# VH-VL binders against Rusticyanin (rus), part 20

Target 1, 147 residues: Rusticyanin (rus), of Acidithiobacillus ferridurans (p0c918)
Amino acid sequence: TWKEATLPQVKAMLEKDTGKVSGDTVTYSGKTVHVVAAAVLPGFPFPSFEVHDKKNPTLEIPAGATVDVTFINTNKGFGHSFDITKKGPPYAVMPVIDPIVAGTGFSPVPKDGKFGYTDFTWHPTAGTYYYVCQIPGHAATGMFGKI
Below, E stands for the ipSAE of ESMFold2; O stands for the ipSAE of OpenDDE; V2 stands for 0.75 times the mean of E and O plus 0.25 times the DockQ between their complexes.

## First folded at step 21 (VH-VL; framework fv_fezakinumab)

Design y4 (from x4 with heavy chain A105T; at its last look DockQ between E and O 0.42; V2 from the best seeds 0.00; counts 0 for: pae O 3.0 > 2)
Fold by OpenDDE, look of step 21:
Order: C-alpha cells, then structure tokens, then sequence
Structure y4 (fold): chain C 147 residues (1-147), chain A 120 residues (1-120), chain B 111 residues (1-111)
C-alpha cells in the first residue's frame, strides 16, 4: 500500500537505512536490515534509484536476512516501482521481467504535492538479484541496480 | 518571506576564478535544491548546475564540468558557485534559484543576480 | 543555438491574445519531459510563470496558460496588458545534454 509523506518525513525515512557506503556499494550486515531507496529525477539524464545518495548502487545484503525495504518516490508527477528479480540486464523498453520475487509494484502519481512511499519485507536466499523499475523505458535506460 | 541574497558584482581577468554567494532566508535551506543560471548581456538563460544543500550533492551542466564547483554552508544557509579559468564569454549575470525536491524544475524564487565581468 | 526554439519576438495590442511557441525535439519535450515557462521583466530576474506544462503558481493571472503536445509547447496570453511586456523563456530537460535547457527567449512587445 502506498502512502504519502512530507519532505521532513522523507528525510527521516532516509536516515533509517542501515547500510554502509563504500564506493558504489552499500553493505548491510546483521539478520535484520533496512534498505531505503528513492526514485530520483533529475540530476541524471534518466530516472535512477538512489541509496545513500548513490546512483543505482550495488547492495550487499546477507543471505537469509530479513530485509525491510522502504521505497520513496520523490518524483512528483511520475510513477516508479522498486521490484526485485534474478533477471539481469539488459532490459527492454517494455520490460518483461519474470519472476519478480518481491517489490512495490507501480506507484501512483502523487496528487497533493507529497511524496509517495511504501514498504515491503524480503527474505533473500543466496545469489544475485537486481532491483528494477518496471515502468516502461526506465530499466532500459538504466533504472536498476545489483544486489 | 523567501529571499535569495547574492553577493555583489565582480570584475575578473581572464584565467582567474570567481566565487558567487547566495544566502537563503525565509525557508528551510536544506528543503530545496539550489540551481545556478547565468545570462550573458542581451542573451538568453543558461543552466549551470545544481546543489542539494541537504547532502551536498552536485550536478553540473556538461559545458561547465571541470570548471565549476558548487558548495554550501548550511550553518548560514548559503550556496556558493565558483567558476575557474574565466574567459570573456563567462561575462554574465549569475542567478541562484531554488527548486523543491522532486518537483522537476520549479524555480519559484530567484536571486537578483550577480554580474561577473571578465575582461583583460 | 538554443536547444528549444522560440520566436525571437511577438507583439500584440492591449486586450489581444498572443501565443509563444517552444519547439523541442525527441531528446527533450518529445521525450516526455515537462515544459516550464518564465517571465523576465526588463532589468529583473526571471519569474516562474508556468510549471509542468500548464500549472500556474500563486499570483500568476489566469490570463497566462500553457500547453504541450508532441515535441512542442505553447504559452498563451489573453487580455494582453502593458505590464506583460517582457522576455519569456521555456525550459525543459534534455537527455542529450544531460541537463536543463532553455529556449532562446521571446520578447513580447505590447503595442
């Protein structure tokens, strides 16, 4: 379920990310982790995810962890999704990504000048995953990252 | 009321650097991106770049990469734009303008501009 | 030279309707990016006039309206007044330049 948030609330949510940044990688530790990702535009030529102010960073998450994900759409007037899959790039303009193992689905377009956000929990097994936006053209133009 | 107060006019020689300041008041400084736009005499508007005062992240137009540096001091709600290796064609009025997060280019308040003149 | 193309000048008599066009390409307006408009009175800083193609900020009269279609946008001014004499700029994001771009500006003269 998507909810609305004010800017102060968004800032507070961003601080809840438990990862540590090193280069282009955000590393998470422990059995319970909190990932906070935002959809951002502009600042880059195409929509991107941002975690700890990094563009589409690689997320290192322990297998078997309980991952609480908060996804924030900071693009007023735009839709996005944060969906997790084992299918890697490249992605088509009209993405056919199967399976989606966890995710937010498509976000509504914010109406009241507020940001949209939602939460979900994920339990990764060992392996490589990707987080992607399933909005047409977004993943194709680079809106995805590696887990 | 929202105000963006910019530093005074500058006169520089070619090859020098200039640093223009923009002090914000009347709103939460870190809630808005700060953009810089310049306008050569009698010419149109040209976007230079932006800074996110909250985290300090910057993004510059291709034309100015390697020559422009944007910074901020949150303690005094002030943004800075420094342009180095000045050329005569850098002569322009430089504006700061704020934008809400995620609003995609809502330059709703502008400074009055700072004239930078580059001449030998 | 500007990425977005505007007529250099338009004119109208008081009370008339004028339009200012903004022609882009597939890398900006045609890519789906919104268009914004600014008014710049002589000797002043630009002022936001229209955002997200057709929205007016508080304080902007409803005489001003914006629209977007395909690779172009348009600013319409009805009931033209002497105080509308100014330069008008459209703005959008451009994928090829990886940044915001402005039109060349249109000087509106009220006859």
Amino acid sequence: as target 1 above (147 residues)
Amino acid sequence: QVQLVQSGAEVKKPGASVKVSCKASGYTFTDYYMHWVRQAPGQGLEWVGWINPYKGGTYYAQKFRGRVTMTRDTSISTAYMELSRLRSDDTAVYYCAREDWGDYTLFDYWGRGTLVTVSS
Amino acid sequence: QAVLTQPPSVSGAPGQRVTISCTGSSSNIGAGYDVHWYQQLPGTAPKLLIYWNSNRPSGVPDRFSGSKSGTSASLAITGLQAEDEADYYCQSWDDSLEGWVFGGGTQLTVL
Scores: ipSAE 0.088, ipTM 0.736, lowest interface PAE 3.0, mean pLDDT 92
Fold by ESMFold2, look of step 21:
Structure y4 (fold): chain C 147 residues (1-147), chain A 120 residues (1-120), chain B 111 residues (1-111)
Amino acid sequence: as target 1 above (147 residues)
Amino acid sequence: QVQLVQSGAEVKKPGASVKVSCKASGYTFTDYYMHWVRQAPGQGLEWVGWINPYKGGTYYAQKFRGRVTMTRDTSISTAYMELSRLRSDDTAVYYCAREDWGDYTLFDYWGRGTLVTVSS
Amino acid sequence: QAVLTQPPSVSGAPGQRVTISCTGSSSNIGAGYDVHWYQQLPGTAPKLLIYWNSNRPSGVPDRFSGSKSGTSASLAITGLQAEDEADYYCQSWDDSLEGWVFGGGTQLTVL
């Protein structure tokens, strides 16, 4: 279910990410973690994800943690998705990303000074995962990251 | 009316530092990233980096890492760029430029530039 | 040296069409990143001319247009006018440099 946020609310939501940045990696600890991802923050190119002001970072999350994910679309030109899969790159323009183990589906395009966001909860098992945007062409041009 | 007012021209010796200011008005300063772009005499544009004035986070072009520091003072809506260990090839006009959230119209408003001359 | 290659100069007579190229690589335009264009009139700061490859901000005449294909982009100016005499810069993101990059600039002369 997609909700709306104002810019002040978006800024507050971004601060709720519980990760710690080290280089191009965001590392999480504890039994409950909060990942806040955005589509195309200022200063970064389209198409990209940002977590903790890092472009498409690797996320290190404890296996078995409860992962609360907030995804915010700040990109005025497009809808985006934040979907988790075991299928790694490369991706086709029309990606066949299956299975999707958790995710958001496609966001609304921002309108009237409001930004769409949604939450989901994920319980990862050990392993390598990827987060991808399923808008045609986006993952193929680099809108993905590793977990 | 959006305005970016930059500090005046500076003359520095090699090895010194310079701190250029950019005062913003006509908008909410903390809602927009501030970029710095320089232009050496008779040369093209070169991106230096950006600051997020809301939390003070910075991102520098690789060429300037270790010599540039970007800061801001939100109480007076002013961004700063400091460049250290100056060399003669740092002589340039230094521009501040604003970027909107989620808008691909990067650098929609520019300051008039600050000339920094590095000479012995 | 500029990461994006532009011709150093181009010229045209009033009323004609000119095209300014911006050639990148697989690490920037070829990776799918957008191209923006800036106009710099003599003695002034640059001004945004084209964003997201082909969009014009309010106040930019429709005789300016942009396109992107493969590893390159193009700015076209139709109905060339004397006030179009300026320097033009393309901009994109480069993955190798992990940052924004500009073309070397093109000086447009109206004959």
Scores: ipSAE 0.422, ipTM 0.804, lowest interface PAE 3.0, mean pLDDT 88
ESMFold2 (binder alone), look of step 21: mean pLDDT 92; pTM 0.925

## First folded at step 22 (VH-VL; framework fv_fezakinumab)

Design a1 (from p1 with light chain S95D; at its last read DockQ between E and O 0.25; V2 from the best seeds 0.00; counts 0 for: pae O 3.0 > 2)
Fold by ESMFold2, look of step 22:
Structure a1 (fold): chain C 147 residues (1-147), chain A 120 residues (1-120), chain B 111 residues (1-111)
Amino acid sequence: as target 1 above (147 residues)
Amino acid sequence: QVQLVQSGAEVKKPGASVKVSCKASGYTFTDYYMHWVRQAPGQGLEWVGWINPWKGGTYYAQKFRGRVTMTRDTSISTAYMELSRLRSDDTAVYYCAREDWGDYGYFDLWGRGTLVTVSS
Amino acid sequence: QAVLTQPPSVSGAPGQRVTISCTGSSSNIGAGYDVHWYQQLPGTAPKLLIYYNSNRPSGVPDRFSGSKSGTSASLAITGLQAEDEADYYCQSWDDSLEGWVFGGGTQLTVL
């Protein structure tokens, strides 16, 4: 279920990501990893995911890890989703992405200085995955990343 | 109240550097990206780049990479833009402009601008 | 030249409607990027007028409106008033420059 956070709480949550940054890649280690993603990284022309202050980074996660994901919708005026799929780009404006392996569904729209967030757990099989936003047009415009 | 106060006008010779400051007041400085936009006399607006004052990350327009450095001091809520190896065509008013976190691409608050004149 | 093309000037009498175009390409507006508009009164900093193509910030009169279609955007001003005399700039993102770009600006004269 979706919970609410203030911006100071969001900033504190973003610091809990356990990955290590190298270029545009965030690398995780250990048998349980925490991924903290936000719905938007400012400064760019469209909504994008932020992980460790990187735009749509590649996430490298150990095979067999338990992946705890926190997703925070920081984009004022929009709902977003953070959904895991094996379907790679390019994506249609209306992305009929099936199957979704794990994810959040659509977030509430932020209001009154409060931001929605939720958690889910994912157990990846070895391979390549993508995280995508299923709001029409977002993935087609680049709101996705590789795992 | 909510405002951006920029440093005063500067006159420089070609080859010199200039550092313009932009002090934020009336809001939480680290909640907003700071952009820099310049305007040559009688001409249009040109985007220079941005800084994330929370984490210090920067992103510069291609034209200015290698000549511009953006920094900030969160203890005094101040952003800086430094432009090196100045040329006559760098003469412009340099504005700081605020972009809210969670909004993208537009600037809801502007400083009054800092005139930088580059002449022999 | 300018990545986003605006007419250098437009004029209108009080009470009339004027339109300012912003023409881009497939690397900016045509790629689906939003357009924002700024008003710059003489001797002042720019002020946000329209964001995300058609939204007005609080305090901007509803006689200002924006739209986007294809590779172009348009700012419309109805009920033209003397205080509307200013320069107007469109803004979008350009993939080739990998950055924000502004139109060349349009000087509006109220006759």
Scores: ipSAE 0.648, ipTM 0.851, lowest interface PAE 1.0, mean pLDDT 90
Fold by OpenDDE, look of step 22:
Structure a1 (fold): chain C 147 residues (1-147), chain A 120 residues (1-120), chain B 111 residues (1-111)
Amino acid sequence: as target 1 above (147 residues)
Amino acid sequence: QVQLVQSGAEVKKPGASVKVSCKASGYTFTDYYMHWVRQAPGQGLEWVGWINPWKGGTYYAQKFRGRVTMTRDTSISTAYMELSRLRSDDTAVYYCAREDWGDYGYFDLWGRGTLVTVSS
Amino acid sequence: QAVLTQPPSVSGAPGQRVTISCTGSSSNIGAGYDVHWYQQLPGTAPKLLIYYNSNRPSGVPDRFSGSKSGTSASLAITGLQAEDEADYYCQSWDDSLEGWVFGGGTQLTVL
């Protein structure tokens, strides 16, 4: 479930991402990868996901890899979720998507200088997937990416 | 006192480069993104880009990509903006401005600006 | 030429109410992005006035208010005072430019 973290802890978690940035793509290698996504970092518009200071980047994961995902809500005043699905855009205001893996659910609203974060593991098969926020209106306005 | 102190005015010729500095004090430098915004004389505000002082990641406006470079020195809490291949329409006051973690999109602290004049 | 359109100037007498419009498009305000406002006094750097459409930072009088609807935003100033004479800028995100954008600015004159 959701846990709380201070800014220094958030920064430490962000460093655990194993991907390499090239253009609008973050490429991961190896049998075990660690994806760390945030929403919303400074410098980016609301609502959006960020990985390695990229907005809603495409995440390239090796086939058959074990994916450890850490999602951090760094957006004061709003909740977010990080769910993986095979359903691509467009998304409704109320997407009502059953994630293909146990999702994060809706984050609590950050307060008192603390941010919410959660972890889950995913074992993808070959194919194209999307990560989306299921807070009403967020995916519909572009808060999603390919993975 | 929380403030951003910018370097002094610059006079450059077309084709040259300029590097403006912005020193943060009174707060944790790496807890805010640093943006740069410029304003030509008598004109409006124009966003140039931002740097994440923590890891040094940058994002530039399309207009300035390939010509602007933002860096930082965390040891002295200083951000830098370098603009190359200067032309007359680059004449402007350049501001640094911070954006807090957890917030998005707005700048709550500004430097006093650095005038960069590009003339033959 | 600015992505967000503002009237070049507005004026009002002390005590009056004035409004400054900020007209965007489907790629910025109309896309649902929040609008922020800045006040720039003559010869000074901009100062944050309104954030997230309608919130006031500490120290900003409640005479200043912001709103957003559709593709536009508006800044309202009630009980206009001489010290309000300044340039005002709206700000938002634009998807087409993939960056932060400002309005052209509005010069407010207090008569």
Scores: ipSAE 0.705, ipTM 0.912, lowest interface PAE 0.8, mean pLDDT 95
ESMFold2 (binder alone), look of step 22: mean pLDDT 93; pTM 0.954
ESMFold2, look of step 23: ipSAE 0.432; ipTM 0.788
ESMFold2 (binder alone), look of step 23: mean pLDDT 94; pTM 0.955
OpenDDE, look of step 23: ipSAE 0.523; ipTM 0.864
ESMFold2, look of step 24: ipSAE 0.520; ipTM 0.802
ESMFold2 (binder alone), look of step 24: mean pLDDT 94; pTM 0.955
OpenDDE, look of step 24: ipSAE 0.261; ipTM 0.789
ESMFold2, fold request of step 28: ipSAE 0.475, 0.388, 0.207; ipTM 0.797, 0.751, 0.681
ESMFold2 (binder alone), fold request of step 28: mean pLDDT 94, 93, 94; pTM 0.956, 0.953, 0.955
OpenDDE, fold request of step 28: ipSAE 0.125, 0.035, 0.133; ipTM 0.765, 0.719, 0.769
ESMFold2, last read: ipSAE 0.429, 0.327, 0.314; ipTM 0.790, 0.742, 0.715
ESMFold2 (binder alone), last read: mean pLDDT 93, 94, 93; pTM 0.952, 0.956, 0.952
OpenDDE, last read: ipSAE 0.021, 0.016, 0.077; ipTM 0.687, 0.642, 0.736

Design a2 (from v1 with light chain S95D; at its last fold request DockQ between E and O 0.84; V2 from the best seeds 0.00; counts 0 for: pae E 3.1 > 2)
Fold by OpenDDE, look of step 22:
Structure a2 (fold): chain C 147 residues (1-147), chain A 120 residues (1-120), chain B 111 residues (1-111)
Amino acid sequence: as target 1 above (147 residues)
Amino acid sequence: QVQLVQSGAEVKKPGASVKVSCKASGYTFTDYYMHWVRQAPGQGLEWVGWINPWKGGTYYAQKFRGRVTMTRDTSISTAYMELSRLRSDDTAVYYCAREDWGDHGLFDYWGRGTLVTVSS
Amino acid sequence: QAVLTQPPSVSGAPGQRVTISCTGSSSNIGAGYDVHWYQQLPGTAPKLLIYYNSNRPSGVPDRFSGSKSGTSASLAITGLQAEDEADYYCQSWDDSLEGWVFGGGTQLTVL
C-alpha cells in the first residue's frame, strides 16, 4: 500500500539503498539487498527511474537474494508504478503487464508537500528482468530498467 | 525571498582554474538541486551540470566531465562550480539556477551570473 | 550548433501574434521529453516562462502559450507588447547527450 512521506523522510529512505554504483550499473551483494528507486528525482527528466542518482540504471542483483524494494514517487503532479517483469522493451503506451511479483500499482499523485512511497519484497531467480512503470506512456518513453 | 548571490567577475589565463560561488538564501538550501548554466557572450545557454546540496551528489554534462567540479558548503548555503584547464571558449557568464524536488529540469530561480573571461 | 533548433530571430508589431519554434529529434522532444521555455530580457538572467510544454508559472500572462507535437515544440505570444522583446530559449532532455539541452535561442524584436 502507498504511504505518504515528507522530504526528510524521502531523503532518509533514499539512503537505505545497499547498492554500489559503477557506470550505469548498480550492483547489489549479499543475501538481503535493499533497492530504493525513485521517480522522478530532481535533475532528471520526466519520466524516469533513479537509483543512486542514475537514470534507469541496470540493477545487478544476486539470484536467490531477498530483495526489499522501496519505491518513492517524488514527481509532482504525476503517478508512477514500479513493476518487475521478464518482458523486455519495447513497451506499448498501455503496457498492461502482469508483474511477476506483487507490484506497487499506480501511485497517488504527490500533493501538499508530500511524496508517496511503497515497499515490497522480491525473491528473484536467475534470469533477466526489467523494472517498468505502467503509467500510460511512461515505459514507452523509456521509464524502465534492466535487472 | 529567494536569492542566489554569485561571486564577482573573474579573469583567468588559459590553463588556469576558476571557482564560482553561489550563495542561496530565502529557502532551505538542501531541499533543492543547484544547476549551473553558462552563456558565452552573445550566445545561447549551455547546461553544465547539477549538484544535490543534500548529499553532494553531482551530475555533469558530458562535455564538462573531467574538467568541472561542483561542490557545496551547507553551513553557508553556498554552491561552487570549479572549471579547470580553462580555454578561451570557456569565456561566459556562469549562472546558478535552482530546481525544486518534484520538478524536473525546471530552473525557477537564477543567479545574476558571473562573468568568467579567459584570455591570454 | 544547439541540439534544439530555434530561429535566430523573430519580430512582430505590438498586438500581433508571433511563434517561436523549437525543433528537436528522436533523442529529445521526439523521445517524449517535455519542453520548458525561458525568457531572457536584455542584460538579465533567464526566467522560467513555460514548463512541461504548456504550463505557465504564476506571474506569466496567458499571452504566452506553449505546445509540443512530434519532435518539435512551439512558443506562441499573442498581443505582443514592447516588454516581450527578449531572447527565448527552449529546453529539454536529450538521451544521446544524457543531459539537459537548450535551443539556440530566439531574439524577439518588437517593431
Scores: ipSAE 0.879, ipTM 0.948, lowest interface PAE 0.6, mean pLDDT 96
Fold by ESMFold2, look of step 23:
Structure a2 (fold): chain C 147 residues (1-147), chain A 120 residues (1-120), chain B 111 residues (1-111)
Amino acid sequence: as target 1 above (147 residues)
Amino acid sequence: QVQLVQSGAEVKKPGASVKVSCKASGYTFTDYYMHWVRQAPGQGLEWVGWINPWKGGTYYAQKFRGRVTMTRDTSISTAYMELSRLRSDDTAVYYCAREDWGDHGLFDYWGRGTLVTVSS
Amino acid sequence: QAVLTQPPSVSGAPGQRVTISCTGSSSNIGAGYDVHWYQQLPGTAPKLLIYYNSNRPSGVPDRFSGSKSGTSASLAITGLQAEDEADYYCQSWDDSLEGWVFGGGTQLTVL
């Protein structure tokens, strides 16, 4: 269930992230948190995720929170996914990343000045998770982060 | 027609500050990130950092953190780079260059550069 | 010393092929990051020549080509012409510096 967004709409969605940045960590608090992740914002390398203008940050999220995730693919010419797993790095070029506990599946490729996005809700239990892109080669080359 | 018009050459003493401007035209200023890249005389290119002119967020190369400040004035479509505590090895041409959304590290248009000379 | 290493100069006669190397490490090109190339004609600002390792912008002749393998990238120019005389820079991201890096530059002389 992918939707399209114009650049002004993408900007509006990015503003909804409720995290606070400290170093390479984005920290969330409260019972409901909003995580807005992008595949490759301007100024950052491919392949990467950005959350709150940080490259592949560690996300600190309260256990038991309701986590609303918006994932936006802003990377021209490429599809991406934002998928949550307990399987940590390193990842193979053809990843076998199971189980996926929540996520988006593969996005459409941006075209015609529009960007694909989707939302999902996740209720984490305590523990360490990773967010990864399952496009072959992307996680192996660093498109992942820790939660 | 995209243009990036930079301020004129500056001569500064060590320990001073300099503020270089880059006025954008021919496109929506807040839709592109602005990078700053410098080139010492007879030397190669060195990335200084970027500003997102939409919300003013910045990212600086490690070498310049604590000495560089990037700002913008969206009402006149102008980006600024200020470098403080200047020393002689800061003598360089300072370029602004823009990057489109959906690209990564791709500097499609450059200003003509501003020479900053630091001498005693 | 530049993080990405390029030969300081290369030369070739008109019509010949030259290559310009861009040697990185596991923290940049070897980490899988793309390489862009810029051409800087004397007295001018750099301009984009090759992006995402091997793509040409509109208006760049097909005699310019790029590739990436392992920790290195290469720019090739075939059918060398006098107007190709310029400085050439590679660019990538470096994880250790947490930022964009350029090669030291290569001055191409057409004999």
Scores: ipSAE 0.464, ipTM 0.825, lowest interface PAE 2.5, mean pLDDT 89
ESMFold2, look of step 22: ipSAE 0.391; ipTM 0.797
ESMFold2 (binder alone), look of step 22: mean pLDDT 94; pTM 0.952
ESMFold2 (binder alone), look of step 23: mean pLDDT 94; pTM 0.952
OpenDDE, look of step 23: ipSAE 0.400; ipTM 0.827
ESMFold2, look of step 26: ipSAE 0.442; ipTM 0.817
ESMFold2 (binder alone), look of step 26: mean pLDDT 94; pTM 0.953
OpenDDE, look of step 26: ipSAE 0.235; ipTM 0.792
ESMFold2, fold request of step 28: ipSAE 0.405, 0.338, 0.370; ipTM 0.811, 0.784, 0.788
ESMFold2 (binder alone), fold request of step 28: mean pLDDT 94, 94, 93; pTM 0.951, 0.950, 0.950
OpenDDE, fold request of step 28: ipSAE 0.133, 0.078, 0.810; ipTM 0.776, 0.729, 0.939

Design a3 (from x4 with light chain S96K; at its last look DockQ between E and O 0.28; V2 from the best seeds 0.00; counts 0 for: pae O 6.1 > 2)
Fold by ESMFold2, look of step 22:
Structure a3 (fold): chain C 147 residues (1-147), chain A 120 residues (1-120), chain B 111 residues (1-111)
Amino acid sequence: as target 1 above (147 residues)
Amino acid sequence: QVQLVQSGAEVKKPGASVKVSCKASGYTFTDYYMHWVRQAPGQGLEWVGWINPYKGGTYYAQKFRGRVTMTRDTSISTAYMELSRLRSDDTAVYYCAREDWGDYALFDYWGRGTLVTVSS
Amino acid sequence: QAVLTQPPSVSGAPGQRVTISCTGSSSNIGAGYDVHWYQQLPGTAPKLLIYWNSNRPSGVPDRFSGSKSGTSASLAITGLQAEDEADYYCQSWDDKLEGWVFGGGTQLTVL
C-alpha cells in the first residue's frame, strides 16, 4: 500500500539507491540491491522516470538478486505506476501489458506537501525486463526503461 | 519575497574562466533546483544546466560538458556557475532560474542576469 | 541554429490575433514532450507565459493561449495590445541532446 513522505523524507529516500551510474546505465551489484525510482523529478520532463538522477535509465541488475524497489511519485497533480514486465516497447496509449511481473499499481496524486511512495521486493530471473507507467499515454510517449 | 541576486558584470579575455554567483533568499535554498540559462546579445536563450543544491548533484547540457562546473554554498544560499576556456561566443547574459518540485513551473523565478563579455 | 524553429518576427495591429509557431522534431516535441513559452520584455529577464503546452500561470491574461500538435506548437495572442511587444521563446526537452532546448525567439511588434 501507499505511504506518505515529506520533502525531506523524499530527499533522504533518493539517496538510498545503491546503483552506480555509467552513461545512461545504472549498474547494481551484490545479492541485495536497492532501486529508488521517482516519477518526474525536478529538471526532467513529463512523463519520465528517474533513477539515480538519470531519465529512464537502463538498469543492470544481477540475475537472482533480491531487488528492493522504492517508488516515489513526485509529480504533483498526477498519478503514476512503476510496473515491471517482459513486454518491450512500443506501447499502446491504452496499454495492455501482460504479464506484470512486479510493481506498484497506480499511486495517489501528491497533495498537501506530501508525496506518495511504496516499496516492493522483486526476485528477477535472467532476462530482459522493462519498467513502465501504465497511466494511459505515458508509456506510449516514452515513460519506460529497460532492465 | 523570493529573490535571486546575481554577481556583477565581468570582462574576460579568451582562454580565461568566469564564475557567476546567484544568491537566493526568501525560500529554503536546498528544496529547489537552480538552472543556468544564457543569452548572447540580441539572440535567444540557451540552457546550460542545473544543480540540485541539497547534495550538489549537477546536470549539464552536452555543449558545456567539460567546460562548465556548477557548485553551491548552502551556508550562504548561493549557487555558482563557472565556465572555463572562454571564447568570444561565450559572451552572453547568464541567468539563474529556480525550479519548484511538482508545481508545473519550470522556471518560476529568475535572476536579473550577469553580463559576461569575452574580448581580446 | 536553434533546435526549435520559430519565425524571427511577427507583427500585428492592436486588437488583432497573432500566432507564433515553434517547430521541433521527433526527438523533442514529436516525442511527446511538453512545450513551455516565455515572454521577454525589453531589458528584462524572461518570464514564464505558458507551461505544459496550454496552461497559464496566475496573472497571465486569457488572451494568451498555447497548443501542441505533432512536432510543433503554437502560441496565440488575441486582442493584441501594445504591452505585448516582446520576444517570445518556446522550450522543450530533446532526447538527442539529453536536455532542455529553446526556440530561436520571435520578436513581436505591435503596429
Scores: ipSAE 0.270, ipTM 0.763, lowest interface PAE 4.1, mean pLDDT 87
Fold by OpenDDE, look of step 22:
Structure a3 (fold): chain C 147 residues (1-147), chain A 120 residues (1-120), chain B 111 residues (1-111)
Amino acid sequence: as target 1 above (147 residues)
Amino acid sequence: QVQLVQSGAEVKKPGASVKVSCKASGYTFTDYYMHWVRQAPGQGLEWVGWINPYKGGTYYAQKFRGRVTMTRDTSISTAYMELSRLRSDDTAVYYCAREDWGDYALFDYWGRGTLVTVSS
Amino acid sequence: QAVLTQPPSVSGAPGQRVTISCTGSSSNIGAGYDVHWYQQLPGTAPKLLIYWNSNRPSGVPDRFSGSKSGTSASLAITGLQAEDEADYYCQSWDDKLEGWVFGGGTQLTVL
């Protein structure tokens, strides 16, 4: 379920990402990793995900790792979702994707000094996956990444 | 109270560059988006882009990509917009505008504007 | 020329009701993006008037109201006062331009 956070709390949550940036890739290590994704941070293009201050980066996760995902909607006036799927691009305007793990659903619109966030845990098997926003048109216009 | 104080009017020749400043006070500079919007004389509003003062990231309107550069100096709570390869149709009042990233809407506070005149 | 279309001018007598339309397309208002309104008094910077289609910031009287439907939005001003004479701009996000867009502006004259 979606929870609310203040701006200082959001900034603190963003720092919890355990990945390391190299180019357009965020590499994670260890048995348990924490991915913190936001949409859309100030200074980043719409629509997009930001992970560790990168736009729609490739997330490199160790095989067999437990992935704790925190998704934060920081995009005032807009909803977003964070869903993981094996389906790669291109995406339709209305993707209608059944996530391989319980997803976030559509976020509330940030307002009143509060931002919506939610978290879930994912246990990936070997393979290539994608994280996408299922708000109409978002994935189709580039709001997705490889994980 | 929130204040955005902009630099003075500029007169430039075509092909030159201009850099306008916007000094913020009365709030935490790095907690809010800073946008730039311009208005040609007697015309409407045109969005130029935004900067994240916290991270320094920028996003520009398609029309200005490759010609505009937004920066900030957090030590003095100042945002800058530089527009290069100026032409006559760049003549306008340039506003900095704060976006309230917390409470509600976009441009809740505006600078008084900086007139940039481009003429040969 | 503006992405969002507004009437160039509207007028009304004190106490009357006036409306300012903002017509967009499927790439902005029609895509479900919110509309914001700004008031610009002569010789001043714009001021936020309506946000998220129908919300008023503190200090904005309830004479001002906003609505959105389909590909268009509307600003209504009841009990028109002399101080309402200004330019009004609507704003939304556009998917094609990948950016914020404004209406062409409407000059409101109080007769």
Scores: ipSAE 0.019, ipTM 0.660, lowest interface PAE 6.1, mean pLDDT 91
ESMFold2 (binder alone), look of step 22: mean pLDDT 92; pTM 0.932

